# Ledger of designs, part 11: VH-VL binders against L-rhamnose mutarotase (rhaM)

Target 1, 108 residues: L-rhamnose mutarotase (rhaM), of Ligilactobacillus salivarius (q1wre3)
Amino acid sequence: MTVRLGQIMHVNPNYYDEYEKRHSDLPVKFPEMKKALKEAGAHNYSIYLDKKTGTLFAYLEVDDMDKYKAIAEMDACKEWWAYMAPLMDTNPDKSPVTFDLPEVFHLD
Key: E = the ipSAE of ESMFold2; O = the ipSAE of OpenDDE; V2 = 0.75 times the mean of E and O plus 0.25 times the DockQ between their complexes.

## First folded at step 1 (VH-VL)

Design R5 (framework fv_roledumab)
Fold by ESMFold2-Fast, scan of step 1:
Formats: sequence, C-alpha cells, structure tokens
Structure R5 (fold): chain C 108 residues (1-108), chain A 119 residues (1-119), chain B 107 residues (1-107)
Amino acid sequence: as target 1 above (108 residues)
Amino acid sequence: QVQLVESGGGVVQPGRSLRLSCTASGFTFSNYAMHWVRQAPAKGLEWVATISYDGSNKQYADSVKGRFTFSRDNSQDTLYLQLNSLRPEDTAVYYCARDRYYGSGFDYWGQGTMVTVSS
Amino acid sequence: AIRMTQSPSSFSASTGDRVTITCRASQGISNYVAWYQQKSGKAPKFLIYAASTLQSGVPSRFSGSGSGTDFTLTINSLQSEDFATYYCQQYYDYPWTFGQGTRVEIT
C-alpha cells in the first residue's frame, strides 16, 4: 500500500525565487535523483511555500519506503543537498531539517 | 570542527571608524549566511546585521543602518564589518555567528571582539 | 518589531533542581523560537530551534516547548555546568530579536 507523507521544511526568506529555480534544476542536473524517486514509486510530489514564514509544506506518495529512505545515502543526493543547503534550514550533514506531520484527514 | 575568530576591535573616540573581521574554518563558508550580534557590557544580545551566502543580500538593525557595512570574501573565508560614525552606545562585544538559515538560529559563534567607544 | 519578554529575569537554583524559564512574544510567532546558553565571559551556545528541537550534542536534560506566544525552556536535574544566562530568540519576522535573558544562579 502507498504511504502518504506530509512534511515541513524551512527556506531562507531572501531565497524564495532561488529555491524554486534550483528545484527546477533537479531533473536536469541530478538525473540520478529523478531515477531513484521513480524507482521508489514517489508520485504526486508537491511543495507549497508560506512566504510569511519561509515554511515549506511538502506532500508526496511513496510505494516503496525502503527504496525512498535509501536515496539519502546516494552521492547524487548529498550533492543535491549541498546545492540547496545555503537556501534553507539544514542538519550538519546538509540534509534539510524535515518535520514529519501526522495525517489528520483523508478522503478518497 | 567549526571555528569563527573575530578581530579588529579596540578603543576609539566617538565619530571614528573600525573594521572588524571574522575568519571561518571547518565548514564550507560559502554555503552559509552569517550574522553579527553584539552585547553591551552587562546587557543582552542584539542582532546587528546579516549577509547572505553569496553577499547579494544584506540586512541591518535600524540602530546601525547607514553607518555599518557588512561584506564577505568567500575566497578567503572571511567576513568584514565596517563600523563608521561610532557612538558610545555602540560599545559592545561583537560576535560573528553562523546561520542555519536567515535568522532561524545561530548554531556557531566566535569568541567576540571588544569595541569601546569613549572620549 | 516583535518583543520577546523572558520570565523570571533571574533566580537561584541548586544542582538536581528542575528549572523552567519562559519566553513570551508580543505577537503570534508559530514555533519559530531558538534558545541559547551563555556562561560568564563566553560566547552564546546554541541549544534549541523550532521551539522544541534539540541541537545535536546538547544534553537531553534540556527541552523546549510552546507555540504561538508562550514558550518554555526546561532543564531537568540541573548540573553545575548549567549555571548561566539563557536567551530566547524569535526568527518569525525581521528584525530578529532576543529576550532580555534569564540568569540562573547558584544558591
């Protein structure tokens, strides 16, 4: 069964446009990331930005959570995180600080 | 090991200038926004200025706008804060600090450099 | 500017005590609060961000909570190294502002 994920991240308020621009680079500059996401069955991936706070709300559906979690160990993922790190709140390893949200409602 | 080392503080008369420097090591300096925060003797912390990772965006506290100029040299891993038209109320220890994102928390701080403005 | 007010300004405690300090914002700031520890003559040390997320390497006896306007820093079983001044900081809106500090002194 497909897992629905809701996540919060934070982006630097001075870099809203740059964040969007760099994200558009993902399929072209980091094709291994695109391939890995497809292999994990990640789909319906959307990120919304609250410009008042710099809060990012991400939603995605994942068919294979083990494959999805394994993406974090890829060199391409480390390079992608380093590319994005100056624009957002990150952990010491450059991964984005991510808060998983509990699902409180769903309607098919 | 992340390190930030400030220098350039000293004792000056009102109206004079100083240039503070902060040298970074142990991390990829060009990936981080940076801050200057000051603390007057026996007082709390006051944010002074922020500079983006590439130097293109700068923010200043109202109390220092027009007098202080923030810059960075990513090739030398160094920050600069030019203090002009100094006033007695600018007397403080000045810290440089690394940002996790713009104002979201200052995860590493230097030891500070003392600026004293007196006649 | 968003004003951050800490309470109390100072108090005395003993090792082993549970210590609680509060921080109140002049408007709603969601969970965009950081906490710092400063020992006499030293630079501040980063403790907590997003009101409740502990920075790596910070002892688990420290915890944070709150949202909106009221925030709390708690130290369970105070250690001798914890006598310091603690500051909250909001990063919801420019300019970034700190509380006035809460000084935890030895009894």
Scores: ipSAE 0.000, ipTM 0.553, lowest interface PAE 14.6, mean pLDDT 86

Design R6 (framework fv_roledumab)
Fold by ESMFold2-Fast, scan of step 1:
Structure R6 (fold): chain C 108 residues (1-108), chain A 119 residues (1-119), chain B 107 residues (1-107)
Amino acid sequence: as target 1 above (108 residues)
Amino acid sequence: QVQLVESGGGVVQPGRSLRLSCTASGFTFSRYGMHWVRQAPAKGLEWVATISYDGSYKQYADSVKGRFTFSRDNSQDTLYLQLNSLRPEDTAVYYCARDYGDYRAFDIWGQGTMVTVSS
Amino acid sequence: AIRMTQSPSSFSASTGDRVTITCRASQSISSYVAWYQQKSGKAPKFLIYAASTLQSGVPSRFSGSGSGTDFTLTINSLQSEDFATYYCQQYNSYPYTFGQGTRVEIT
C-alpha cells in the first residue's frame, strides 16, 4: 500500500543554492542511495524551499515503508546525510531534523 | 476575534529568571508558527525566537541563544518563553506574534509585557 | 546577519503630504520585506508584505515598492492618524531583522 509523506526540514539561508546543487548530485554521486530509494518504491519525491524562512517542504510516496525506514541504517544513507549536514539543521547523527506533517487533503 | 495576550513580565535582578506566557484565542492555534519580538525602551524591534506550529522546530536570536527557551502547549493555546540568566540589556517589552502565512511576517501581535532587569 | 537601514531616522511632515520612507538591506533579499506601523505605547501594526502587497484593511494611501536591496514605503496624502514610527523587516532568512525605524512627526 502506497503511503504519502509530508515533511518539514530546515536549511541554513547561507546555503540555499548549495543545498539545491548538492541534491542534484544524489543520482550521480550517491547511486546506492538512489538505488535504495527506488527499491523502497519512493516516487513523486519533491522538495520545495521557502527562501523566506529556510523551510523545506518534502512530499513523497512510498510503496514499502519497511524498506524505506531501513534506509536510515545504510552506509549509503549515512554518507549522503554527512554530505548534506553542513547545510541544514541536523541531529547528532547527522540525519536531518525532520517533522512529519498530517495530511489534511488529498484528491485522486 | 483573533487575540494574543502576554503575561509574566516584571522587575528582576541580573542573573535571575522569568517565565513569559502568551495565550491565544479566536483562531486554531495549533496550525500557526509563533514568534517572540522585543523592544527595549526608546529602541526598535528585535526578533527573539520562532517556534513551529507543533513545537518541534525552534530558532533563537544569537543574543539570547542558550539563555531563553521557547515552548508551546497546543492543548492550552499557550506559548511560553523561559528567560534565564537575565542581563540589563534584556530589558524590553516582549511581544508574542502570530506568523502570517508560512513564516513570512507577523500579522497579529499581543499588547506586550514589560521585563525590567535592574538592581 | 542582514542589516536593514532606514532613512531618514525621523522627519516632520504635514497632513496632505506625500511621504516616502526608504529601507536598504545589506544583501539581496528579493521582495521578502514587510512594513509595520507603531504608535506610541502600542504594539506594531502589520501594513505590507512581499515588499508591495497591502494587508487587508490597510488604507490604499499606503504602498510599498522595491526589490533586491532597496525598498520604499509611501503614504500618499498623509492623514493625522499616520504620525507614527514605521519599521521595515526582512524575512528572506534567519535571523529576522528590522530596520531601526523612521519616526514621522507632526510639523
Scores: ipSAE 0.000, ipTM 0.557, lowest interface PAE 15.5, mean pLDDT 87

Design R7 (framework fv_roledumab)
Fold by ESMFold2-Fast, scan of step 1:
Structure R7 (fold): chain C 108 residues (1-108), chain A 120 residues (1-120), chain B 107 residues (1-107)
Amino acid sequence: as target 1 above (108 residues)
Amino acid sequence: QVQLVESGGGVVQPGRSLRLSCTASGFTFSSYAMHWVRQAPAKGLEWVATISHDGSNKQYADSVKGRFTFSRDNSQDTLYLQLNSLRPEDTAVYYCARERYYDSSGFDYWGQGTMVTVSS
Amino acid sequence: AIRMTQSPSSFSASTGDRVTITCRASQGIGSYVAWYQQKSGKAPKFLIYDASTLQSGVPSRFSGSGSGTDFTLTINSLQSEDFATYYCQQYYSWPLTFGQGTRVEIT
């Protein structure tokens, strides 16, 4: 079963361009991070930025939620979070402050 | 429209140097990791080097480590590849290529290539 | 370094044929495979990424499949513009490596 996830995060308004630039480096600087996401069956991953508010809207599809959740404990993920942490709202462990949204409508 | 244009190739003797450039247009150059890929006459493709969007991370093929230097100037939308201590086996068409945006790998746009010939 | 081996190295085909090109990795690489088409005298063209995802603008007669070590590029109903050399590429780990290429020639 593939799960569809909607998420909200926040990026610092001073760093909109830097956030986009660092994300573009993910496959080059953090190939293990991309590998981990693909092995969890994460796909169709998109992030949209509302420049008026600094709100990020993420959407992704996950085939294996247990593997996806386990990514949080991987060294590669912690390094990626540390790299992104200066640009956005984060928890004390540097993970992004993320709000999972309930799906209220879907059309195949 | 996305375009990549290479220049700087030529014919040189073994042990000499060349500087290749690649000018980018039609996209936000500073947001993309870039690559150099080469192809020897009648042979296949060989990845040469990668540079991150800001130039802070670089990767090189073992065959060129210590001889080739990859750099970029984001203010001029230009890539540079310095080829030092050239060998006959470096003879190839050199392509610059753009990596897909952050969530996908693969080279989605390529230049037309510039020919480097190393011969006596 | 991960070795990518393509088969066959070359073959002859006619328009309308279904063409299958295979690519084998020397170790498991998940689905981190891209495919490229190169016509004589031209730069490679991006066809497929993540083993099976078609790049925007690539005709639907092209498809990719596979995971782990065995990957396949299929061209259903070969067209005259499809005579070219095809390359697979892994992006699972550094250094990035390509297959040696498969040349599809007109019969």
Scores: ipSAE 0.000, ipTM 0.575, lowest interface PAE 15.4, mean pLDDT 86

Design R8 (framework fv_roledumab)
Fold by ESMFold2-Fast, scan of step 1:
Structure R8 (fold): chain C 108 residues (1-108), chain A 120 residues (1-120), chain B 107 residues (1-107)
Amino acid sequence: as target 1 above (108 residues)
Amino acid sequence: QVQLVESGGGVVQPGRSLRLSCTASGFTFSTYGMHWVRQAPAKGLEWVATIWYDGSNEQYADSVKGRFTFSRDNSQDTLYLQLNSLRPEDTAVYYCAKDLGYSSGWFDYWGQGTMVTVSS
Amino acid sequence: AIRMTQSPSSFSASTGDRVTITCRASQDISRYVAWYQQKSGKAPKFLIYAASTLQSGVPSRFSGSGSGTDFTLTINSLQSEDFATYYCQQYYSYPFTFGQGTRVEIT
């Protein structure tokens, strides 16, 4: 039932600290995003930064993938993406360029 | 035994249409992203389109946007590529390819291809 | 779009040779490069992802390296079945783009 997701994204050089600061705004300034993530059962969400390359490694667990995917169509999500877009590599619609990684090992 | 089998290629005149199909077997089709890649005679590989595991998030190369439509039927383990307003420049072998995940962008298995020839 | 340029376009080598093929991206793509082998009349075969990670079942004589803009595919001891065209591909962003290919001819 629970899907484990691994993702890579990129943050632009000179914006590492700004990325971290703005990301901390999500639960405070974007409460509808926090609510939507909670309702989709998204948990254990962590993002690690490789400062040498600007590569972000994200891991999260999702209980309801349909609800999670639907978040992309929300106005709150589009506002969040627009807020973050200047700091990272994005698609034309401002969503982050994200590559899903295949899971090669899991241990309970 | 992962297998991808393309069909639907042929010879058509400019401006006409073709529908390509790709039948998948040997893996849980509904879990993986899928792609179409083409190769013109004596030329290199060109990515055409991608589609996520559930049929969402279609992406197209600029050269085919508005003319080609990518879709999938997870109940039949089948991909479709509708080719409209075909041009001589679309002449190529069309391959369907399996993604490693939902849409990671690297293609671990490929079909043998189907030839599309657009000429007068 | 990110342009991928391979060098050389073709060359001849003998069995047992160590051969290297290079691939250059028009911008920084980190490690997001895959390599494929295509034999005449056949579909491409996946070899390497993330610039250096070898696909299960691919012989260890193949290796990849590089990051940023410059990438290399190496075949340590060329075998007769390695006569083929090799392609690099970036998956950093849409549209995904391939190099023009490097044809390895066994003399």
Scores: ipSAE 0.006, ipTM 0.569, lowest interface PAE 14.3, mean pLDDT 87

Design R9 (framework fv_roledumab)
Fold by ESMFold2-Fast, scan of step 1:
Structure R9 (fold): chain C 108 residues (1-108), chain A 121 residues (1-121), chain B 107 residues (1-107)
Amino acid sequence: as target 1 above (108 residues)
Amino acid sequence: QVQLVESGGGVVQPGRSLRLSCTASGFTFSDYAMHWVRQAPAKGLEWVATISYDGRDKQYADSVKGRFTFSRDNSQDTLYLQLNSLRPEDTAVYYCARGGYYGSGWYFDYWGQGTMVTVSS
Amino acid sequence: AIRMTQSPSSFSASTGDRVTITCRASQGISSYVAWYQQKSGKAPKFLIYAASTLQSGVPSRFSGSGSGTDFTLTINSLQSEDFATYYCQQYDTYPRTFGQGTRVEIT
């Protein structure tokens, strides 16, 4: 059962290039994160940046939502969030402030 | 509409100090990263420093680190560059420039006319 | 620091010519390149960002291309107001660095 997710986050405009560079570190410097995402069946993961507002639009497909949600509990995920936190709007635990969006259209 | 006006340049001896100012108008100053870029006589462009829209993040060229200090006053729409321990190789026209289209510190979309700093004995 | 090398350093051209200026980065910088025009005695003017995106108000005869390490600025049918020095600039990483400039002179 694949779930399609749409999300909004925010990055500071002065850190657009740094955000992209650090995000590219995820599969290389955070291999446990890559492994966990793969095991949850997360795929077709894309993030788009609205440079006018600093708004990030994330889209991904997840096969196993329970495994995906469990990633938030991992030490590797907390390290990843800490690495990205200086560039983004974050919660006190350094997780990105994320808003889930309702899906209003899909075409196979 | 967008206008940047530099001032404070002049002729000084090595080891002296100058304070450059840049007054912005025609846009919401507090939404943009701002930059200083210099150009020595008959030479190319050299990036000097970048300051974030809120003044919290600053970047400096290695050639000026520890000598130059970048600051901004968003209530006055003004930038300041304090030039200390000036050297002959700091001789250049200093341009104030606005950050990219969305206020980024990436590139320089509007430039002032420049102010000349000459360091000579 | 990422070095930006422009070619040629200068050349003579006539109105109506198609001119091409190249810019090479010492390492991969994706499409994080901007281009500027500077006329004698004047401040630089912004032309292009993201290697190929024209700033509003810049004439369509200007175009940019490239990715990775090799970038090109093209002026299709040079006009009298286009005689100037052109600079590329990378914004992949700090420090921000410029090419040495290419001067387009009237024949």
Scores: ipSAE 0.000, ipTM 0.568, lowest interface PAE 14.8, mean pLDDT 87

## First folded at step 2 (VH-VL; framework fv_bebtelovimab)

Design B13a (from B13 with light chain N33D; at its last look DockQ between E and O 0.04; V2 from the best seeds 0.00; counts 0 for: pae E 11.9 > 2, off the site)
Fold by ESMFold2, look of step 2:
Structure B13a (fold): chain C 108 residues (1-108), chain A 122 residues (1-122), chain B 109 residues (1-109)
Amino acid sequence: as target 1 above (108 residues)
Amino acid sequence: QITLKESGPTLVKPTQTLTLTCTFSGFSLSTSGMGVGWLRQPPGKALEWLALIYWDDDKRYSPSLKSRLTISKDTSKNQVVLKMTNIDPVDTATYYCAHRRGYSYGYAFDIWGQGTLVTVSS
Amino acid sequence: QSALTQPASVSGSPGQSITISCTATSSDVGTYDYVSWYQQHPGKAPKLMIFDVSNRPSGISNRFSGSKSGNTASLTISGLQAEDEADYYCSSYAGSDTVFGGGTKLTVL
């Protein structure tokens, strides 16, 4: 069963353009990440930026949540986090500080 | 039309530093997603990847050769330079530079230079 | 560090189809979504024939096709022609490392 995910993260306002640029690098420089997301059935993955606050809103759909969660254990994921960490709020392990949002409305 | 051409010495002595220059045209290494790699092929043997430099100066090296390799670029001259230290006769090979295909999902080298043979004397 | 294994040689007659295999010998090759195939004629630089397992660059004949199953990728050449006689290399991306197979010599009989 597909799971819909809504999440909030924060980017440093000095790095909005660099955040977008580095995200475009993911399929080129971090191919194992792109492949792992594909294998988990991640799709309709969009990240929106509110430039007034630095708030990032992510939406994605995932077909295999176990495979999706396993991505966090990959060395390539740790390298991707380290690559992005200077631009945004991160936990001690360099993963993005992420706030999960409950879905309050859905229309097919 | 993308073209690449390798240049440098054809005969070197052991322990020297080999410097190879890749001069290219038909693309700019200032364009996001662009990269240039170096590869080699010892006589009668398989192709071997050596190094890659991206448009943003991010560099990747073959793990077994990383301590001997330095890659750099001059975007204004359309050049990429590879240096390999402490040359040994086993480094005799044809050396190629090659273009990487932007946001390619295959990480393929789509256009190659003609290659330059480097022979390491005894 | 891990090799990709290819047969040393394959042969076929004009008009036939042949398949060249490329098998990962260790787990560090990863999946083959990022497998590429190169053709190399004697004395010439390699030419990209297939990228990302099954995609054909523009200008490459549709006689060349790629596929994979498990840890084995395959290059298939249909309608074999004399000009197809060459060495063929597979490559794969594993982390930050690109690995090449040992090459396969294709002879057109």
Scores: ipSAE 0.006, ipTM 0.607, lowest interface PAE 11.9, mean pLDDT 86
Fold by OpenDDE, look of step 2:
Structure B13a (fold): chain C 108 residues (1-108), chain A 122 residues (1-122), chain B 109 residues (1-109)
Amino acid sequence: as target 1 above (108 residues)
Amino acid sequence: QITLKESGPTLVKPTQTLTLTCTFSGFSLSTSGMGVGWLRQPPGKALEWLALIYWDDDKRYSPSLKSRLTISKDTSKNQVVLKMTNIDPVDTATYYCAHRRGYSYGYAFDIWGQGTLVTVSS
Amino acid sequence: QSALTQPASVSGSPGQSITISCTATSSDVGTYDYVSWYQQHPGKAPKLMIFDVSNRPSGISNRFSGSKSGNTASLTISGLQAEDEADYYCSSYAGSDTVFGGGTKLTVL
């Protein structure tokens, strides 16, 4: 079953351009991370930035939530988090502080 | 679990090229975030960073020694090679290769080889 | 001269707490971003004690701690023990280059 996820994160106002730029590195420098996402059936993954507030809105669809959740345990993911950590709000383990949003409407 | 070991000549003559090989286990240089660096330490002196190679073949060199250094990797053999040209007695030192975890470990060298003493003498 | 400055030597008695400083000169080191500390006993390879200013690798005693204020990083060793007698090196990664301090000899009296 496909699950739709909506998430809120925050990026430092001084690193808006860098945040976008480093995501371009994901498929090239972190191919294991991209592969893991694809294997979990992640698709339609988009992140939007409100430059007025530093608010990031992420939307993605996941076919296998167990595989998706397991990504957090991968070395590749931890390296990605560490790569991005200086740019954004993070937890002690350098994972981004993420707020899950409830879906209040959907139209196919 | 991670181990590194330096190999190469222990005695070289001035003006020659020094070639050192680092053979490692417990990790792969095909894994994102992984790196292997070379460092040296003259007898009784401080540590000096020489070069570094990452999983994506990104190479970094000490600015002062860049013109003399070449670092390369063979991922299939779990080896990293350092070449240093125009060797001089001042290059006499214990040479170390070390593992760099990458971003997650703040670019530190978390595991070191035992080092190999290289003496430069006529 | 090294871009990172450490005291040549420090000493302390067993049970005491000592601190080793590591100061970067802005003209020599652009950004003092990632600081690591290494312990080296005579005839041995360096051992990572602290990374990213204040983090300890697995297996490292909690007697070792790191901090940073301005351009000065500090390694603190509490409850000093005889086995702590060694050379200590600070290191910094500034986006492209890795630099080391000149080292500090710690003597346990």
Scores: ipSAE 0.027, ipTM 0.727, lowest interface PAE 4.2, mean pLDDT 92
ESMFold2 (binder alone), look of step 2: mean pLDDT 90; pTM 0.931

Design B13b (from B13 with heavy chain S32Y; at its last look DockQ between E and O 0.68; V2 from the best seeds 0.00; counts 0 for: pae E 10.3 > 2)
Fold by OpenDDE, look of step 2:
Structure B13b (fold): chain C 108 residues (1-108), chain A 122 residues (1-122), chain B 109 residues (1-109)
Amino acid sequence: as target 1 above (108 residues)
Amino acid sequence: QITLKESGPTLVKPTQTLTLTCTFSGFSLSTYGMGVGWLRQPPGKALEWLALIYWDDDKRYSPSLKSRLTISKDTSKNQVVLKMTNIDPVDTATYYCAHRRGYSYGYAFDIWGQGTLVTVSS
Amino acid sequence: QSALTQPASVSGSPGQSITISCTATSSDVGTYNYVSWYQQHPGKAPKLMIFDVSNRPSGISNRFSGSKSGNTASLTISGLQAEDEADYYCSSYAGSDTVFGGGTKLTVL
C-alpha cells in the first residue's frame, strides 16, 4: 500500500540557496540515504520552499512505511540530519521539525 | 535490557537542595539520540515532566521549574543527576527517571525506573 | 505549554471496548504526531503503551490502539480485561516541552 505524506518544515532565511544546494548533494555525498529512501519505495518526493516565510512543503509517496520509518535508525540518516541541521529547525536528535499535514483531498 | 534506577534521599527538609541520581544500563549517553529525563508524581496526582538531558549535553527543563532545576550527566558512570533547589512540601512526590527515545519512537519515554518517593517535611 | 485534557474516569465491562480521549487546548499539540500513552497500575511505574499516536512498542497487546483526529488523540482498548484497570496518561512532545494529561482512571466492572 502506497502512503502519501504531506509535511511542513522550516528553513533559515539565510540558507535558502544552501538548502537547495545540499539536496543536490544528497546522491553524491549521502548515497546510502538515497538508497534507503528508494528501498523503502519512496517516490514522487518533492520539497517546495516559500521564500517569504521559510516554509517548506514536502510531498512524497511511500510503498513500505516500515522500511521508511526504519531509515531514521540508520547512521546514514543521522549523518544527513546532522548535515542539514544548521540550515533548519530541528529536534534535539537533529531530525527536522516536521508538521504532518492531513490529506483533505486527492485526485488520481 | 535497558534499566534505570533512582537513588537519593527519601526525606528532605524545606529549603534544602534535593539531589537525585539516575543510574542506568543497557544504553550509553554517548550514543546519538539517547536521552534521559526526570519526571515526578505527587501522591494521587498526575505525572509531571521535570527535565531532560541528551547525549550531546543538550538540556531541557520544565518552564515552571526551570529556575530550580539543574540536570547533568556522567557518561562514564552511566548516571544522570537532577538537582532541585529550595525544596518545599509541595515537591513531595515519587520521582522517576526514564529513557527518552528520539524520532523513531515519537520522543516517548519507553523505559522507566521504579521511582523513588521523596517526602519533604520539617 | 499546551494543556492536555482527559476524562477523569471511564468504565467498561469485560470484553467491551472503551476509548479515552486526550484533547489539546491548542492546535499545536495535534500538529505534531508525538502523542504517547502510558498505563500505570497502583504503586507501579508508568508503562509505555502507545507512541507516535498509533504505534505499539514490542510486547504491547494489540488490544491497545491509538488514533488522532484534530486536536484529540484517543486510546482505544478492545476486549477489555480485568488487568486493564489502571490509570492512563496521554503525553505530547512539543519541541522543547513534554506535557502530560491529567490521567484517566479506567475501571473494569
Scores: ipSAE 0.407, ipTM 0.857, lowest interface PAE 1.2, mean pLDDT 94
Fold by ESMFold2, look of step 2:
Parts: structure tokens; C-alpha cells; sequence
Structure B13b (fold): chain C 108 residues (1-108), chain A 122 residues (1-122), chain B 109 residues (1-109)
């Protein structure tokens, strides 16, 4: 049921501090995004930054992948993507370019 | 009901510029995340992606063919145009336009036109 | 040479299950998430069968399923039927590029 996701994205090195600042804006400026993530059962969602390379590593757990994927159709999600897009590598629809990582170890 | 249809010349001489038009209905290229791509398939060979254009006029081209390709759109006419310069007999193929979906659909080409065969004379 | 490798052909008898593989080389990033599969009958346009590794578009039979393990995606067709005889292509979105596999001819014996 619960899926564990490990993902890599990339932020432009000129915008490390702005990336973090704009993410802190999510609960205030994009409350529908926070609500949708919680309704999909997204939790333990952390994003780590390697400032040597601009690499972002995300980990999250998702209880309902269909609801999680449906977030992309929300106007609020499209606005969130557009808000973050100047700072990072994005696809043409402004979503982050994302690479899934295989899980190679898990300990309860 | 998304539909796409390719139109343009069926016979072209080497060195000419090939112009293909994709006319579509059932969606608008002004809609967030929507895109149209061009692909081709030489007779008996594999599919090859050529170019993409998105709602915000972002354009992507096959790296090996980029210098020969131009993609454009006319949103009011529901048309996308592909131009390929300096045509050569190796460009003989069926050309398709296809609707490109966004993130939730893994950026797949979900609906394709019927295709149009373009033959380059020797 | 495609960055996505498929077997040239695969065959099966009616009622059996078959699997078509699509393997990215280690040098090609971006194939781990956005894999799609297309069916193409002779003389026809490709038809989307699977998107985003394992999802079916509306109207696609549940006999078609997709999966991924490591850098290899798989299309599985269960309950093989004569109309499944076609060419099958995998594709992946790789940031700035869209790439297709070389195609697999499925023969129903």
C-alpha cells in the first residue's frame, strides 16, 4: 500500500537560498498543495540539497499513488510548478525534472 | 475526442524544404501542459521522434536533426507546422503528428494522426 | 542504435502470456520514470497502451500491463489473442529528448 519514493532533482546553483525560501512559502501561498499531499497520504517528505552539485534528493512515503499523481492536474499544482520553475531544471509543463531511484535497502 | 491529421506534399525533391501541417481538434494548445509532437517512420523501420511544441511555445528538437527542423504553431487555427530543410532520400517516411500529455501521463503521446507518407525522389 | 533496447521479435500462442523488455543503457538518464508503450498494426498509426510505466489509458484492456525493475521496463500481454500481433515500441522522456526503442514484432502462433 505505502510506497517509498527516492528521487533526484536539480536546482540551479545560483538559487540555493531562494529554493529553500520558496519551499517554506508552500503552506502559506499554496495551502491547497499541502492539503492535497496530506490527502494522498504523503508523509515523511524531506528534500536534501548537495550544494557541491545542485543535486536535490527527495524522500517521501505515499499511501495513495493515484491521488498523489492526480495532484498534477490541479491549478494550484500548476501554479506551484510555475513558482518554482525559475530555480531548477523543469519539463516543458514546468514540473521538476525528476529521476526515481531504486530502493536498495530498508530497515523498519 | 482528440483528433489530429497531417497534411502536406507526398512527393518532394532532394534539397527542397518539406512543410507539414498538423490540424487538430478536441484540445487547445493554449491549455496548460498541452503539446504536439512530430514523429516519423521510414518504411519498415522504427519510430523516430522529431520535434515538440508546447502551450507556452517551448520547443524541443531531436538533437541529430535540430539544424534542419523548425516547429511552430497557430493556436487560433489549431495547427502545428513542421519544416525540414535540405530533404534527402533518407527522409522518406510516414510522418505523424501526435498529442503530447504532461506529467500525470508520463509525457506520453496519447493520440496520433493517421500519418502521411512523404516520398523523396532520387 | 537506440538508447532503449528491445528484442527484435517475440512469439506466443493464443491464451499464453508474453513479455516484451525495454532496457536503457547505464549512460542514458531519465528512463526510470516515464516509460510508455505503443502498439502498431501494419499500416496503422501507433496506439498508446501503457503510460508512466504501468498505467493504462481509458479503454485499454487489462490484459496489458507494464512494470519496471532497475533499468528495464516490461510490457506483459496476458491471454494472448490474434489481434495482439503487431509491433510494440517503448519510449521514454529524457529531459530534453524523447527516445523510442527499436521495436519488437509480436507474432501470435
Amino acid sequence: as target 1 above (108 residues)
Amino acid sequence: QITLKESGPTLVKPTQTLTLTCTFSGFSLSTYGMGVGWLRQPPGKALEWLALIYWDDDKRYSPSLKSRLTISKDTSKNQVVLKMTNIDPVDTATYYCAHRRGYSYGYAFDIWGQGTLVTVSS
Amino acid sequence: QSALTQPASVSGSPGQSITISCTATSSDVGTYNYVSWYQQHPGKAPKLMIFDVSNRPSGISNRFSGSKSGNTASLTISGLQAEDEADYYCSSYAGSDTVFGGGTKLTVL
Scores: ipSAE 0.006, ipTM 0.685, lowest interface PAE 10.3, mean pLDDT 88
ESMFold2 (binder alone), look of step 2: mean pLDDT 89; pTM 0.928

